# Miniprotein binders against Ribose-phosphate pyrophosphokinase 1 (prs1): the designs that were tried, part 26

Target 1, 284 residues: Ribose-phosphate pyrophosphokinase 1 (prs1), of Archaeoglobus fulgidus (o29666)
Amino acid sequence: MVILVGGTNGLMALKVAKISGLPLCYSHVDRYPDGEKYFRFASNIDGEDVVIFNSMHPNPDEIIFETLLIAETAYSNGARSVTCVFPYFAYARSLDTVKGEALPIKTVVKVLKAAGVKKIITVDFHLQENVFGVEHVDLTGMEKLAEYCLEEFSDSFTVLAPDEKAAFWAEKFAAKANCDVVALRKIRIDAENVIIDDLRTGVEGDVVIVDDIVSTGGTVCQAARIAKRAGARRVFVACTHAILARDAMMRILESGIEDIVSTDTILSPVSHVSVADVIASALS
Below, E stands for the ipSAE of ESMFold2; O stands for the ipSAE of OpenDDE; V2 stands for 0.75 times the mean of E and O plus 0.25 times the DockQ between their complexes.

## First folded at step 19 (miniprotein)

Design a4 (at its last look DockQ between E and O 0.90; V2 from the best seeds 0.79)
Fold by ESMFold2, look of step 19:
Structure a4 (fold): chain B 284 residues (1-284), chain A 114 residues (1-114)
Amino acid sequence: as target 1 above (284 residues)
Amino acid sequence: SPEDKIEELLQLIEKLIDRIEKLAEKIKGDPRELLKEIYELAEAIYRLFDELLKLGNPDIAEEVLQLAEAILDLLEEIYRLARQIKGSPEKLRDKIKRLAELIQTLADKLEQLS
């Protein structure tokens, strides 16, 4: 088994290799002048099980196509198998669509399978189920996030899930933090407007809002306002994947959220919690 | 060509170092603009890691691994210091200077292997 270094968040691949002791496999990745992608293995991979690391942010389409090139090239050069580690997996927003709307996760799954990917490893996959039709291992950063929050944010807090779907991750976090989860109910007014229902019971002390993804920050800012109205002293955010799209970081800071932490599935100034050891354990 | 790509990356690093050093000029300015530049600079540095690793060179990959944790820690510290209302401008300047030095070390390694 060899770990391929290349694509986005290649640092994760290096960290995982160091922790696991698995050998590294290198690649040349470039573009022709017309924008076509170039890929070549820089190592002999004949007879190897190849593990491709790619985080699907910020350019998911490019990374998906790159992964297809790598997988096919690996088999053409004698690889025994191809496993993909996607620390952040894009295009997984919903399994439900309106009439005429694309369902991109279905497309992505089909092309990954066609390229011969036999196993997929993710961290806190948003759809919470195997949609791939191949072996899927979904890992979690929630325990490590909980440890960080207990050490760095507060030694006593209430866990708040900003909607019912987030309760899934919040429960994993709370199990490690030894506290209960309070889940808010998300009320959708129209396609672009969402209101989180008010907290039914007051809260006192510190609150950590937990979710898998923070993108524009709107949901966590709304949850923080509700928590503060209910009596929260300080409000923090913990998430696995901090996309922080547009001006999200400033939006979050201006909302009165005390701090935010994420894992290193997407690198940022707040990605203080590494999941490399969790991934390394899954490869052993 | 590999030599063209190395020169391109060295020019990118030079521009990044200039941006890092100019960050110090924003310390007493608008905090919103300072934090925005820190985030954009961090993204550019993470992209630099990926571009260096795409060279497929084990010696460069080892250098990235050796320096990455220190660089990430500095970016975290710079971000935290920049958020403080009455922070320490001198501590922030020291961390910015150290970041530029570590990024220069990546350039030095790349030049030695070219």
Scores: ipSAE 0.721, ipTM 0.863, lowest interface PAE 1.4, mean pLDDT 87
Fold by OpenDDE base, look of step 19:
Structure a4 (fold): chain B 284 residues (1-284), chain A 114 residues (1-114)
Amino acid sequence: as target 1 above (284 residues)
Amino acid sequence: SPEDKIEELLQLIEKLIDRIEKLAEKIKGDPRELLKEIYELAEAIYRLFDELLKLGNPDIAEEVLQLAEAILDLLEEIYRLARQIKGSPEKLRDKIKRLAELIQTLADKLEQLS
């Protein structure tokens, strides 16, 4: 097994290789002036199980295509198998569609399979199930996040899931932290407007809002306001994948959130937790 | 050519260093704008890491690995300090300066390998 250095998650690849002791394989990746991608393996991979690291941020379309290109190139050069590690996996927000609407996850899965990908590893995959039709291992950053929160945020807190889906991760987080979970109910009014139902019960002490992805920050901000109104002392946020846009962070800070932590599945100034060791353990 | 790419990256690093240095000038300004700039800068640095590793050079990769942790930690510290800017503007300036130095170290390494 060799770990490919390249793509958008090269640093993670390096960290994982260092921890696991797995050998590195290097590649040359470039773009032509017209935007076409160039890729070449820098070493012989004949007979190797190749592991590709590509977190699907910030340009998922490009990263997906790159992954396909690499996978097919790997097999063309004698690779025995290709495993893809997508710490953050995009286009996994929903399995539901309306008439005429695209289902991107179906397309993504189809092309990954077509490229010969044999195994997929994710971290806190949003759909919470194997949709790939190949071997899928979903790892979690929630335990590591819980450890961090206990050490850096508060020695005692209540975990708040901002919606029913988030409860899945919140429970993992809370199990590690040995604390209680409160789940809010998400009421979607329309595509753009989401309302979180108020807490009927008061919350005492510190609260950690837990979710897999924080994108715009809208959901966590609403949850924070609810928590504060319910009597929370301090409100923190822990998430695996921080897609925080500039305006998202400002919104978060203005909502009364004390601090936020994420993993290095997507690098950000709040990525205080590394999941490299978790991934390394899954590969070794 | 690989040489051309290295030159391009050196130019990119120079621009980043310039941005980092200019960030210090924003410390006395709007905290929101400062945070925004920090995030943008951080993103640019992350992309730089990717680009460096895309060269497929083991020596460069090793250097990135060695420096990345320090750079990432420093970015986190800069972010934290910026959130609390009223408490330690000088410390923030020092961290920003240190960040520029670390990024320059990457450039130096690239130049040695070119």
Scores: ipSAE 0.773, ipTM 0.893, lowest interface PAE 0.7, mean pLDDT 92
ESMFold2 (binder alone), look of step 19: mean pLDDT 77; pTM 0.748

Design a5 (from x5 with L53M; at its last look DockQ between E and O 0.89; V2 from the best seeds 0.00; counts 0 for: pae E 1.7 > 1.5)
Fold by ESMFold2, look of step 19:
Structure a5 (fold): chain B 284 residues (1-284), chain A 112 residues (1-112)
Amino acid sequence: as target 1 above (284 residues)
Amino acid sequence: SPEDKIEELLQLIEKLIDRIEKLAEKIKGDPRELLKEIYELAEAIYRLFDELMKLGNPDIAEEVLQLAEAILDLLEEIYRLARQGSPEKLRDKIKRLAELIQTLADKLEQLS
């Protein structure tokens, strides 16, 4: 088994290789003047099981196409198998569609399978089920996030899930932190506005809002305001994937949230918690 | 060509260093613009790491790995200091970041 360097998220690949002791293989990736991708292996991978690392952010379409090129080229050069590690997997927003809407996860899975991907490894995959039709291992950063929050944010806190979907990850986090979870109910008022039900009872002490993804920050900001009204002392945010789209970070700080932490599935100034060791263990 | 790609990356690094040094001018300005620039700089640096590792050169990839922890730690510290409003400490860390990125440029030129 060899870990490919030269795809997107090459730093994660190097960290996992160092931790696991797995050998590296290298590649040259470039662009033609018209913007088309160029790819070539720079190492002999004949007979090898190749592991590709690609976090699908910020350009998921480009990263997906790169993965297809790498997988096909690996097989053309004698690879025995291709495993993809997608620390953040895009296009996993929902399985429910309105008439006429695309369901892009089906498209992405189809092309990955067509390129010969045998196994997919993710971290805190949003859909929480195997949609791939190939071997899928979903890992979690929630225990590591909980350890960080206990050490760096507060030694005692209530875990708040900002909606029903987030309760799944909040419960994993809370099990490690040995604390209770409170889940808010999210109600859509119209196409552009969502309201979170107010907490009927008070919340005392510190609160950590937990979710798998924080994108624009609107949901966690609303949850923080509700927690503060209910009596919370300090409010923190922990998430696996910090997309932080638009001006999310400034919005979060202006809402009275004390701090935010994420894993390194998407690198950012707040990605303090590495999941490289969790991924490395899954490859051995 | 590979030589053309290395020249492009060195030019990108030079421009990145200019952006990092100009970040100090934004320390006492609008906090929103400061944090936005820090995030954009961080994303550009992460992209630079990926581009360097895409050269297919093990020695360059090892040098990136060796410097990456210090650079990532500095970006995290710069973010924290920008929130706290500690302009003297923030200025020192910005200068150190520019120095580490310059070291990376020097190593790339030496190893190519």
Scores: ipSAE 0.676, ipTM 0.851, lowest interface PAE 1.7, mean pLDDT 87
Fold by OpenDDE base, look of step 19:
Structure a5 (fold): chain B 284 residues (1-284), chain A 112 residues (1-112)
Amino acid sequence: as target 1 above (284 residues)
Amino acid sequence: SPEDKIEELLQLIEKLIDRIEKLAEKIKGDPRELLKEIYELAEAIYRLFDELMKLGNPDIAEEVLQLAEAILDLLEEIYRLARQGSPEKLRDKIKRLAELIQTLADKLEQLS
């Protein structure tokens, strides 16, 4: 088994290699002026199980194509198998579509499988199920996040899931932190309007809002406001994948959130927790 | 060519250093703008790391990894300090960031 340093999050690949003791394989990746991608393995991979590391941020389309290109090239050069590690997996927000609407996850899964990918490893995969039709291992950063929050934020807190789906990760987080979980409920009023039900029970003390992804910050900001109104002393946020799109951080700070922590699945100024050891353990 | 790519990266680093130095001028300005600039700068640095790893050079990769940890930690600290409103400490950290990025450039030059 060799770990390929290729597309995004090469630092993760290096860290995992060091922790696991697995050998590294390097590649040359570049773009021509016309936008075409160039890829070449820098070493012989004949007979090897190749592990590709690619977090699907910030350019998921590019990363997907790159992954396909690498996988097919690996097999053309004698690789025994290709495993893909996508710490952050994009295009996995929903399985639901309206008429005429694309379902990108279906396309992504189809092409990955067609390229010969045999195994997929993710960290806190949003869909919470195997949709790939191949072996899938979903790891979690929630335990590591919980440890960090206990050490750096508060020694005692209530975990708040901003919606019902987030409860899945919040429970993992809370189990490690040995604390209670409160889940907010999204109430759809109509096709266009969703409201969050207020906490009917008061919250005392510190609150940690837990979710897998923080993108625009809208969801966590709403949750924070609800928590504050319910009596929370301080409100923190913990998430696996901090995208922090479109001034999200400013919104978060303005909402009265004290601090936010994420993992290094996506690098950011708040990526204080590494999941490299978790990934390494899964590969070794 | 690999040499051409290294030169391109060196130019990119130079631009980053300029941005870092200009960031110091914003310390006494709008806190929101400061934080925005820090995030944008951090993102640019992360992309730089990606590009460096794409060179496929083990020697460069090792050097980058060693510096990257320090740079990443420093970015986190800069962000924290910016939030707390400690201008003097922040200025020192920004200066240190520029130095670390310059060190990266120096190492790249040695490999060219």
Scores: ipSAE 0.769, ipTM 0.888, lowest interface PAE 0.7, mean pLDDT 92
ESMFold2 (binder alone), look of step 19: mean pLDDT 85; pTM 0.844

Design a6 (from x5 with Y79F; at its last look DockQ between E and O 0.89; V2 from the best seeds 0.84)
Fold by ESMFold2, look of step 19:
Formats: structure tokens, C-alpha cells, sequence
Structure a6 (fold): chain B 284 residues (1-284), chain A 112 residues (1-112)
């Protein structure tokens, strides 16, 4: 088994290789002047099981196509198998569509399988349903996020899930932190505006809002306002995937949220919690 | 083609170092706009790591691995200090960041 460095998210690949002791393989990735992608292995991978690392951010379409190129090139050069680690897997918003809407997760999985991807590893994959049709292992950063929050934010807090769907990840986090979970209900209006039920039971002390993904920040900012109105002392945010679209970091910092932490599935100035060791253990 | 890519990345790094040095001069700017500029700088540096690793050169990959933790920790600290309004330490940390990024440029020049 060899870890490919030259794909997108190469720093995670380097970290995982260092921790696991697995060997590296190298590649040259470039673009032609017209924008077409170029790829070539720079290592002999004949007979090897190749591991590709790609978080699908910020350019998921480009990264997916790159993954297809790498996987096919690996087999053309004698690879025995291709495993993909997608620390963040995009296009997993929902399985519920209205008439005429695409369901892109089906398209993405279909092309990955067609390229010969044998196994997919994710971290805190958003959907709770088997969508892959190949071997899938979902890992979690929630325990490590909980440890960080206990050590760096507060030694005692309530976990707040900003909506029903976030409760799944909030409960994993809270089990490690040994604390209660409160979940809010919401009605979405648009991508940046959300209505949240008032927190009627009250909350005292410190609060950590937990979700797998923070994108535009609207949901966590509104959850923080609700928590403050309900009596919270300090409000923190922990998430696995800090997308932070449309200037979300600045919005979060202006909203009265005391601090935010994420994992390094997407690098940012707040990605203080590495999941490289969790991924390395899954490859051993 | 690989030699053209190395030259392209050296030019990118030189531009990035200029941004870092200009940021150090702006340290007393608008707090929100300074934080946004620091955040965007961090994103550019994360992108630079990916571009360096796409060269497929083991020596460059080793240099990135050796420097990445220090650079990431420094970016996190710079962001924290900017949020806290601690300008005296912040300037020194930003200048240190430029030094670490220059080390990557020096390694790339040795290979060209």
C-alpha cells in the first residue's frame, strides 16, 4: 500500500504517511495552457495498492475529475487497487429532491466506481445512508474535537445541536465529553437565513454548538443568539468541516461566539484538531 | 514543463512574501479587514503547499513536511493575536512567517 502525495490535499497524505509508516509515491500534477489537467506518476506503482487523498473543497468538480484521472492512470500503470480518502466529501447535502432536481451524490459515486475506486474512506460523512456501492468506512473527528473543547474552551459545557440533523454528530461529541445534548429545530428560508425555535428549557454555563459542517455560518450564529438569550455564559463552535463560505469566519467572529474549532479536513486558521492519526489507524 | 512550473511557483512565492510584508505594515488597520486579509493569506499558503507537492519531487515534499507544522501553527497564532488585538507580538509573528515561506523558495531555487 502506497500513499500518493501529488493529489489534492497532499499535506494530509504526508501527515498520514508519517504517522502510519506507509510508503509514499509521487506524481506530477499540472495544467496545460488551455486549462486541461495533466497528471503523471513519478513513482513505479506496478502491483501496488494506491491511496488517493482529496478533500472535495474548494473546487469539488475539479477535484472529483482529478480523482478519476488518477485512479484510471493508476490502473493503466499496473495498480492492484485504488482506495480514496475523502476527508470532506461534497455533494452529500440531501437524498430528498424535488421534481427536476439533480441528485449529484448518485452521479459522483457512479463515476468513482466506474474509475475503479475499490474503497472509500470519509470523515464525518453527512448522509446517514449507504450511498456508495463500494466498501465505505466513515471515521469521526468528534471525539478529538470534544477533547480539544474540554482542554481549551471549557471544562464543563452543554452541547447544542443547531438542528435535528446535527444531533447525530453532537451526540458523538457529547458521549466523549460526558455531557447533555440539546437540539434546536429550524425552518430554512434561504442559504444565509434560518429561523430557529426559541430554546425554552433554558441553558446555564458554557455552550458548545456542534455540527459536522459549518458553511455560511448562519445556522451557528443564530443558534448562538438563541443560546445567549436562554442564559448561556460563553458560546463556542466545534465542527468537523469548516467550509466557511461567503465570509463566514468574519460573520462568526462578529456574532458573540467566543471561539471556533474545526478539524484539518479543511485547513483554516481554526483547524486545530488533526484527524491524520484517525485516518492512519484506518489504513493500518 | 517542470522547469516552467518551478519558475511559476517561485513567482507565486515572491508575490506571497510581498503580501506578508505589506500585511506587517498594515498591522494597525481595521480589525475586521485585517482579520479577513489574514484569513485569505492563510488560504493562499495552504494552496501553495498543494502546488509544491504537485511537483512530484521528494526533496520538496520533505521540506514541506518539515516546515508545514510550524507554518500552520504560526498562521493559527497570527489569527488569534489579530483577534485579541495584540499588535506588538503580531508584527514579529508575521515577519517570522515570511522567513519560513522564504525557506521554501530557497529550496525550490536550489532545484532549478
Amino acid sequence: as target 1 above (284 residues)
Amino acid sequence: SPEDKIEELLQLIEKLIDRIEKLAEKIKGDPRELLKEIYELAEAIYRLFDELLKLGNPDIAEEVLQLAEAILDLLEEIFRLARQGSPEKLRDKIKRLAELIQTLADKLEQLS
Scores: ipSAE 0.828, ipTM 0.911, lowest interface PAE 0.7, mean pLDDT 88
Fold by OpenDDE base, look of step 19:
Order: C-alpha cells, then sequence, then structure tokens
Structure a6 (fold): chain B 284 residues (1-284), chain A 112 residues (1-112)
C-alpha cells in the first residue's frame, strides 16, 4: 500500500503516512494555460494498492475529475487497487430532488465506480450511509472534537444539535463528552419558509453547537441565538468540516458565539483538531 | 518545466510575504477587515502547501511537513489574537509567519 501525495490537503496525506508508516508515492500535478490538467506518477506503482487523498474543497468538480484521472492512470500503470480518502466529500447534502433537478451524488458515485475505485474512506460523511456501491468506511472527528472542547472551551456543557439531522453527530460527540444532547427542530411552514422551534426548556451553562458541516454559518448562528435566549452562558461551535467563507466566519464571530473549532479535513484558522491519526488507524 | 514551476512558486511566495508584511499595517485599522485579510491569507498559504506538494519532490515535501505545523499554529494564533485585540503580540506573530514562509522560499531556491 502506498499513499499518493498530489491532491488537495496533501498535508493530510503526509501526516497519515508519517503516523502509519506507510510509504509515500509522489506525483507531478500541473495545469496548462488552457486549463487542462497534467498528472504523472513519480514512482512505480505496479502491484501496489494506491491510496488517493483528496478532500473535495474548494473546487469539488476539479477534484473529482482529478481523482478519476489518477485512478485510471493508476490502473494503467499496474496498480492492484485504488482506495480514495475523501476527508470531506462534497455533493452529499441531499438525496432528494425535484423534477428536472440534478442529483450530483449519483453522478459522482457512478464515475468513481467506473474509474475502478474499490474503497472509499470519508470523515463524517453527510449522508450517513453508504451510497457508493463499493466498500465504504466512514470515520468520525466527533470524538476528537469533544476532547478538544472539554480541554479548551468548557469542562461542562450541553450539546446542541441545530437540526434533526445534526442529532446523529451531536450524539457521537456527546457520548464522548459524557453530556446531554438537545436537538432543535426545523419546522417547515411552507415551501419557502423554515423556522426553528424555540427551546421549550431553558439551557443553563455552556452550550456547544455540533454539526458535521458549517458552510454559510446561518444555521449555527440561528442556533446560537436560540441558545442565548434560552439562558446559555457561553455558546461554542464544533464541526468536522468548516467550509466557511470569510463572510461566514465573520457572521459567526459577530453572532455571540464565543469560539469555534473544526478538524483539518478542510484547513482553516479554526482547524485545531487533526483527524490524521484516525485515518491512519483505518489504513494500517 | 520544473524550473519554471519553481520560479512561479517563488514569485507566489514573494507576494505572500508582501501581504503578510502589509497585514501588520492594518492592525490598528478596522478589526473586521483585519480578520478578513487574515482569513484570506491563510487560505492562500494552504493553497501554497498544495502547490508545493504537487511538485512531486520529496525534499520539498519533507520541508513542508516540517514547517506546516508551525505555520498552521501561527495562523490560528494570529487569527485568535486579532479577535482579542492584542496588537503587540500580533505583530510579533506576523513577523514570525513571514520568516517561516521565507524558509520555504529558501528551500525552493536551493533546488533551482
Amino acid sequence: as target 1 above (284 residues)
Amino acid sequence: SPEDKIEELLQLIEKLIDRIEKLAEKIKGDPRELLKEIYELAEAIYRLFDELLKLGNPDIAEEVLQLAEAILDLLEEIFRLARQGSPEKLRDKIKRLAELIQTLADKLEQLS
């Protein structure tokens, strides 16, 4: 087994290789002025199980194509198998579609399978199930996040799931932290309007809002406001994948949230937790 | 060519260092703008790591691995300090960041 360095979040690949002791395989990756991608393995991979690392941020379309290109090239050069590690997996927000609407996850899964990918590893995959039709291992950063929050934020807190889907993640987090979970409910009033039900019970002490992905920050900001109104002393946020644009981060910081932590599935100024060891354990 | 790519990356690093140094001038300005600039700078540095590793050079990869932790920690600290309003400490960290990024450039130059 060799770990390929050449995609996004290559630092993760390096860290995992160092921890696991697995050998590195390097590649030359470039882009021509016309936008075409160049890829070449820098070493012989004949007979090897190749592990591709690519977190699907910030350019998921490009990263997906790159992954396909690498996978096919690997097999053309004698690789025994290709495993893809996508710490963050994009296009996995929903399985629901309306008429005429694309379902990108279906396309992504189809092309990955067609390229010969045998195994997929993710961290806190949003859909919470195997949709790939191949071997899938979903790891979690929630335990590591919980440890960090206990050490750096508060020694005692209530976990708040900002919606019903987030309860899955919040429960994993809370189990490690040995604390209670409160879940907010999204109430759809009509096709266009969604409201969050207020906490019927007061919240005392510190609150940690837990979700897998924070993108625009809108959901966590709303949850924070609800928590504060319910009596929370301090409000923190913990998430696996911080897809925060600069404006989103500013909104969070201005919403009364005390602090935020994420993992290095996507590098950011708040990526205080590494999941490299978790991934390494899954490969070794 | 590989040489051309290295030169391109050296130029990119030079621009980043310039941005880092200019960031110090914004410490007494609008805090919101400062935080935005820090965030954008961090993103640029993360992309730099990716580009360096795409060279497929083991020596460069090793250097990135050795320096990345320190750089990432500094970025986190700079972001935190900017939020807290500690200008003096912030200036020192910004200076240190520029130095670490320069170290990457130095390593690249050795390969050219």
Scores: ipSAE 0.821, ipTM 0.914, lowest interface PAE 0.6, mean pLDDT 93
ESMFold2 (binder alone), look of step 19: mean pLDDT 83; pTM 0.822

## First folded at step 20 (miniprotein)

Design ab1 (from x5 with Y79F R80Q; at its last look DockQ between E and O 0.83; V2 from the best seeds 0.84)
Fold by OpenDDE base, look of step 20:
Structure ab1 (fold): chain B 284 residues (1-284), chain A 112 residues (1-112)
Amino acid sequence: as target 1 above (284 residues)
Amino acid sequence: SPEDKIEELLQLIEKLIDRIEKLAEKIKGDPRELLKEIYELAEAIYRLFDELLKLGNPDIAEEVLQLAEAILDLLEEIFQLARQGSPEKLRDKIKRLAELIQTLADKLEQLS
């Protein structure tokens, strides 16, 4: 088994290699002026199980194509198998569609399989199930996030899931932290308007809002306001994948949230928790 | 060519260092603007790591690995200090960040 360096989140690949003791394989990756991608393995991979690292941020379409290109090229150069590690996996928000609407995850899965990917490893995969038709291992950052929050934020808190879907992650987090979980419920009023039901029970003390992904920050900010109205002392946020644009971060900082922590699945100024050791353990 | 790519990256690093140094001038300005600039700079540095590793050079990769933790920690600290309004400590961290990024440039130059 060899770990390829050359994709997005290459630092993760390096860290995982160091921790696991697995050898590195290097590549030359570049772009032509017209935007076409160039890729070449820098070492012999004949007979090797190749592991590709690519978090699907910030350009998921490009990263997916790159992954396909690398996987196919690996096999053409004698690789025995290709495993893809996608710490963050994009296009996995929903399996539900309306008439005429695309289901990108279906396409993504199809092309990965066609390229010969044999195994996929993710961290806190949003869909919470294997949709790939190949071996899938989903790892979690929630336990490490919980440990961090206990150490750096508060020694005692209530976990708040900002919606029903987040309850799954909140429960994993809370199990490690040995604390209670409260879940907010989203109520759709109409096609355009969604409200969050108020907490029926007051919240005392510190609250940690837990979700797998924070993107625009709207959901966690709303949850924070609800928590504060319910009597929360301090409100924190913990998430695995911080897809925080600048505006999102500023919104969070201005919302009354005390602090936020994420993992290094996507690098950000709040990525205080590394999941490299978790991934390394899964490969070794 | 590989040489052209190295030169391109050196120029990129030079621009980043300039941006870092100019942050010091913004410390006494609008805090919101400062945070914005820090966040954008951090993103640029994260992209730089990826680009350096795409060279396929083991020596560069090792250097990135050695320095990345310190750089990432500094970025986090700079972000937090800016949020808290601690200008003196912030200046020191910004200076250190520039130094670490310059170390990457120095290593690249040795390989060119």
Scores: ipSAE 0.827, ipTM 0.917, lowest interface PAE 0.6, mean pLDDT 93
Fold by ESMFold2, look of step 20:
Structure ab1 (fold): chain B 284 residues (1-284), chain A 112 residues (1-112)
Amino acid sequence: as target 1 above (284 residues)
Amino acid sequence: SPEDKIEELLQLIEKLIDRIEKLAEKIKGDPRELLKEIYELAEAIYRLFDELLKLGNPDIAEEVLQLAEAILDLLEEIFQLARQGSPEKLRDKIKRLAELIQTLADKLEQLS
C-alpha cells in the first residue's frame, strides 16, 4: 500500500504516511497552456495498492476529475487497487430532489466507480450513509473536536445542534465531552426569522454549537443569537469542515461568537484539530 | 515540464513574500482591520503547499513536511494576534513567516 502525494490537502497525505509508516509515491500534476490537466506518476506503482488523498475543496469539479485521471492512470500502470481518501466530500447536500433538479452525488459516485475506485474513506460524511456501492469507511473528527473544546474553550458547556441534521454529529461530540445536547429546530419564514425554538429552558454558561460543515456561517450565527437570547454566557463553534465561504470567518467573528475550531480536513487559521491519526488508523 | 513549473512556483513564492512584507507595513493601524487579508494570505500559503507537492519531488515533499507545522502554527498565531489587536508581536511573527516561506524558495532553487 502506497500513499500518493500530489492531491489537494496533500499535507494530510504526508502526515498520514508519517504516522502509519506507509510508503509514499509521487506524481507530477500540472496543466497544459489551454488549461487541460496533466498527470504523471513519478514513482513505480506496478503491483501496488494506491491510496489517493483529495479533499474536495475549494475546486470540487477539478478535484473530482483529477481523481478520475489518477485512478485510471494507476490501473494503466499496473496498480492492484485504488482507494480514495476524501477528507471532505463535496456534492453531498441531499439525496432528495425536486423535479428537474440534478442529484450530483449520483453522478460523482458513478464516475468514481467507473474509474475503478475500490474503497472510499471520508471524515464526517454529510449524508451519513454509504451511497457509493463500494466499501466506505466514514471516520469522525467529533471526539478530537470535543477534547479541544474542553481544553481550549471551556471546561463546562452545553452542546447545541443548530438543526436536526446536525444532531447526529453533536451527539458524537457530546458523548466524548460528557455534555448534554440541545437541538434547535429551524423553520424559516424569511432569511432572518426563525419561529420555532425547541429549548425547554433557558441556557446558562458556555455553549458550543456543533455541526459537520460550516459554509457561509448563517446557520451558526443564527444559532448563536438564539443561544445568547436564552442566556448563554459565551458561544463557540466546532465543526469538522470549515468551508467558510463568502467571508464567513468575518461574519462569524462579528456575530458575537467567541471562537471557532475545525479539523484539518480543510486547512484554515482555525483548523487546530488534526484527523491524520484517525485516518492513519483506518489504513492500518 | 517540471522545470517550467518550478519557475512558476518561484514566481508565486516571490509574490507571496512581497505580500507578506506589505502586510507587515500595514500593521501601523489596528491589525483587526487586516483579518480578511491575513485569512486570504493563509489560504494562498495552503495552496502553495499543494502546488509544491504536485512537483512529484521527494526532497520538496520532505521540506514541506518539515516546515508545515511551523508555518501552520505561525498563520494561526498571526490570525489570533491580529484578532486580539496585538501589534507588538505581530510584526515579528509576520517576519518569521516570510523567512520560512523563503526557505521553501531556497529549497526549490536547489532542484534546478
Scores: ipSAE 0.866, ipTM 0.934, lowest interface PAE 0.7, mean pLDDT 90
ESMFold2 (binder alone), look of step 20: mean pLDDT 84; pTM 0.829

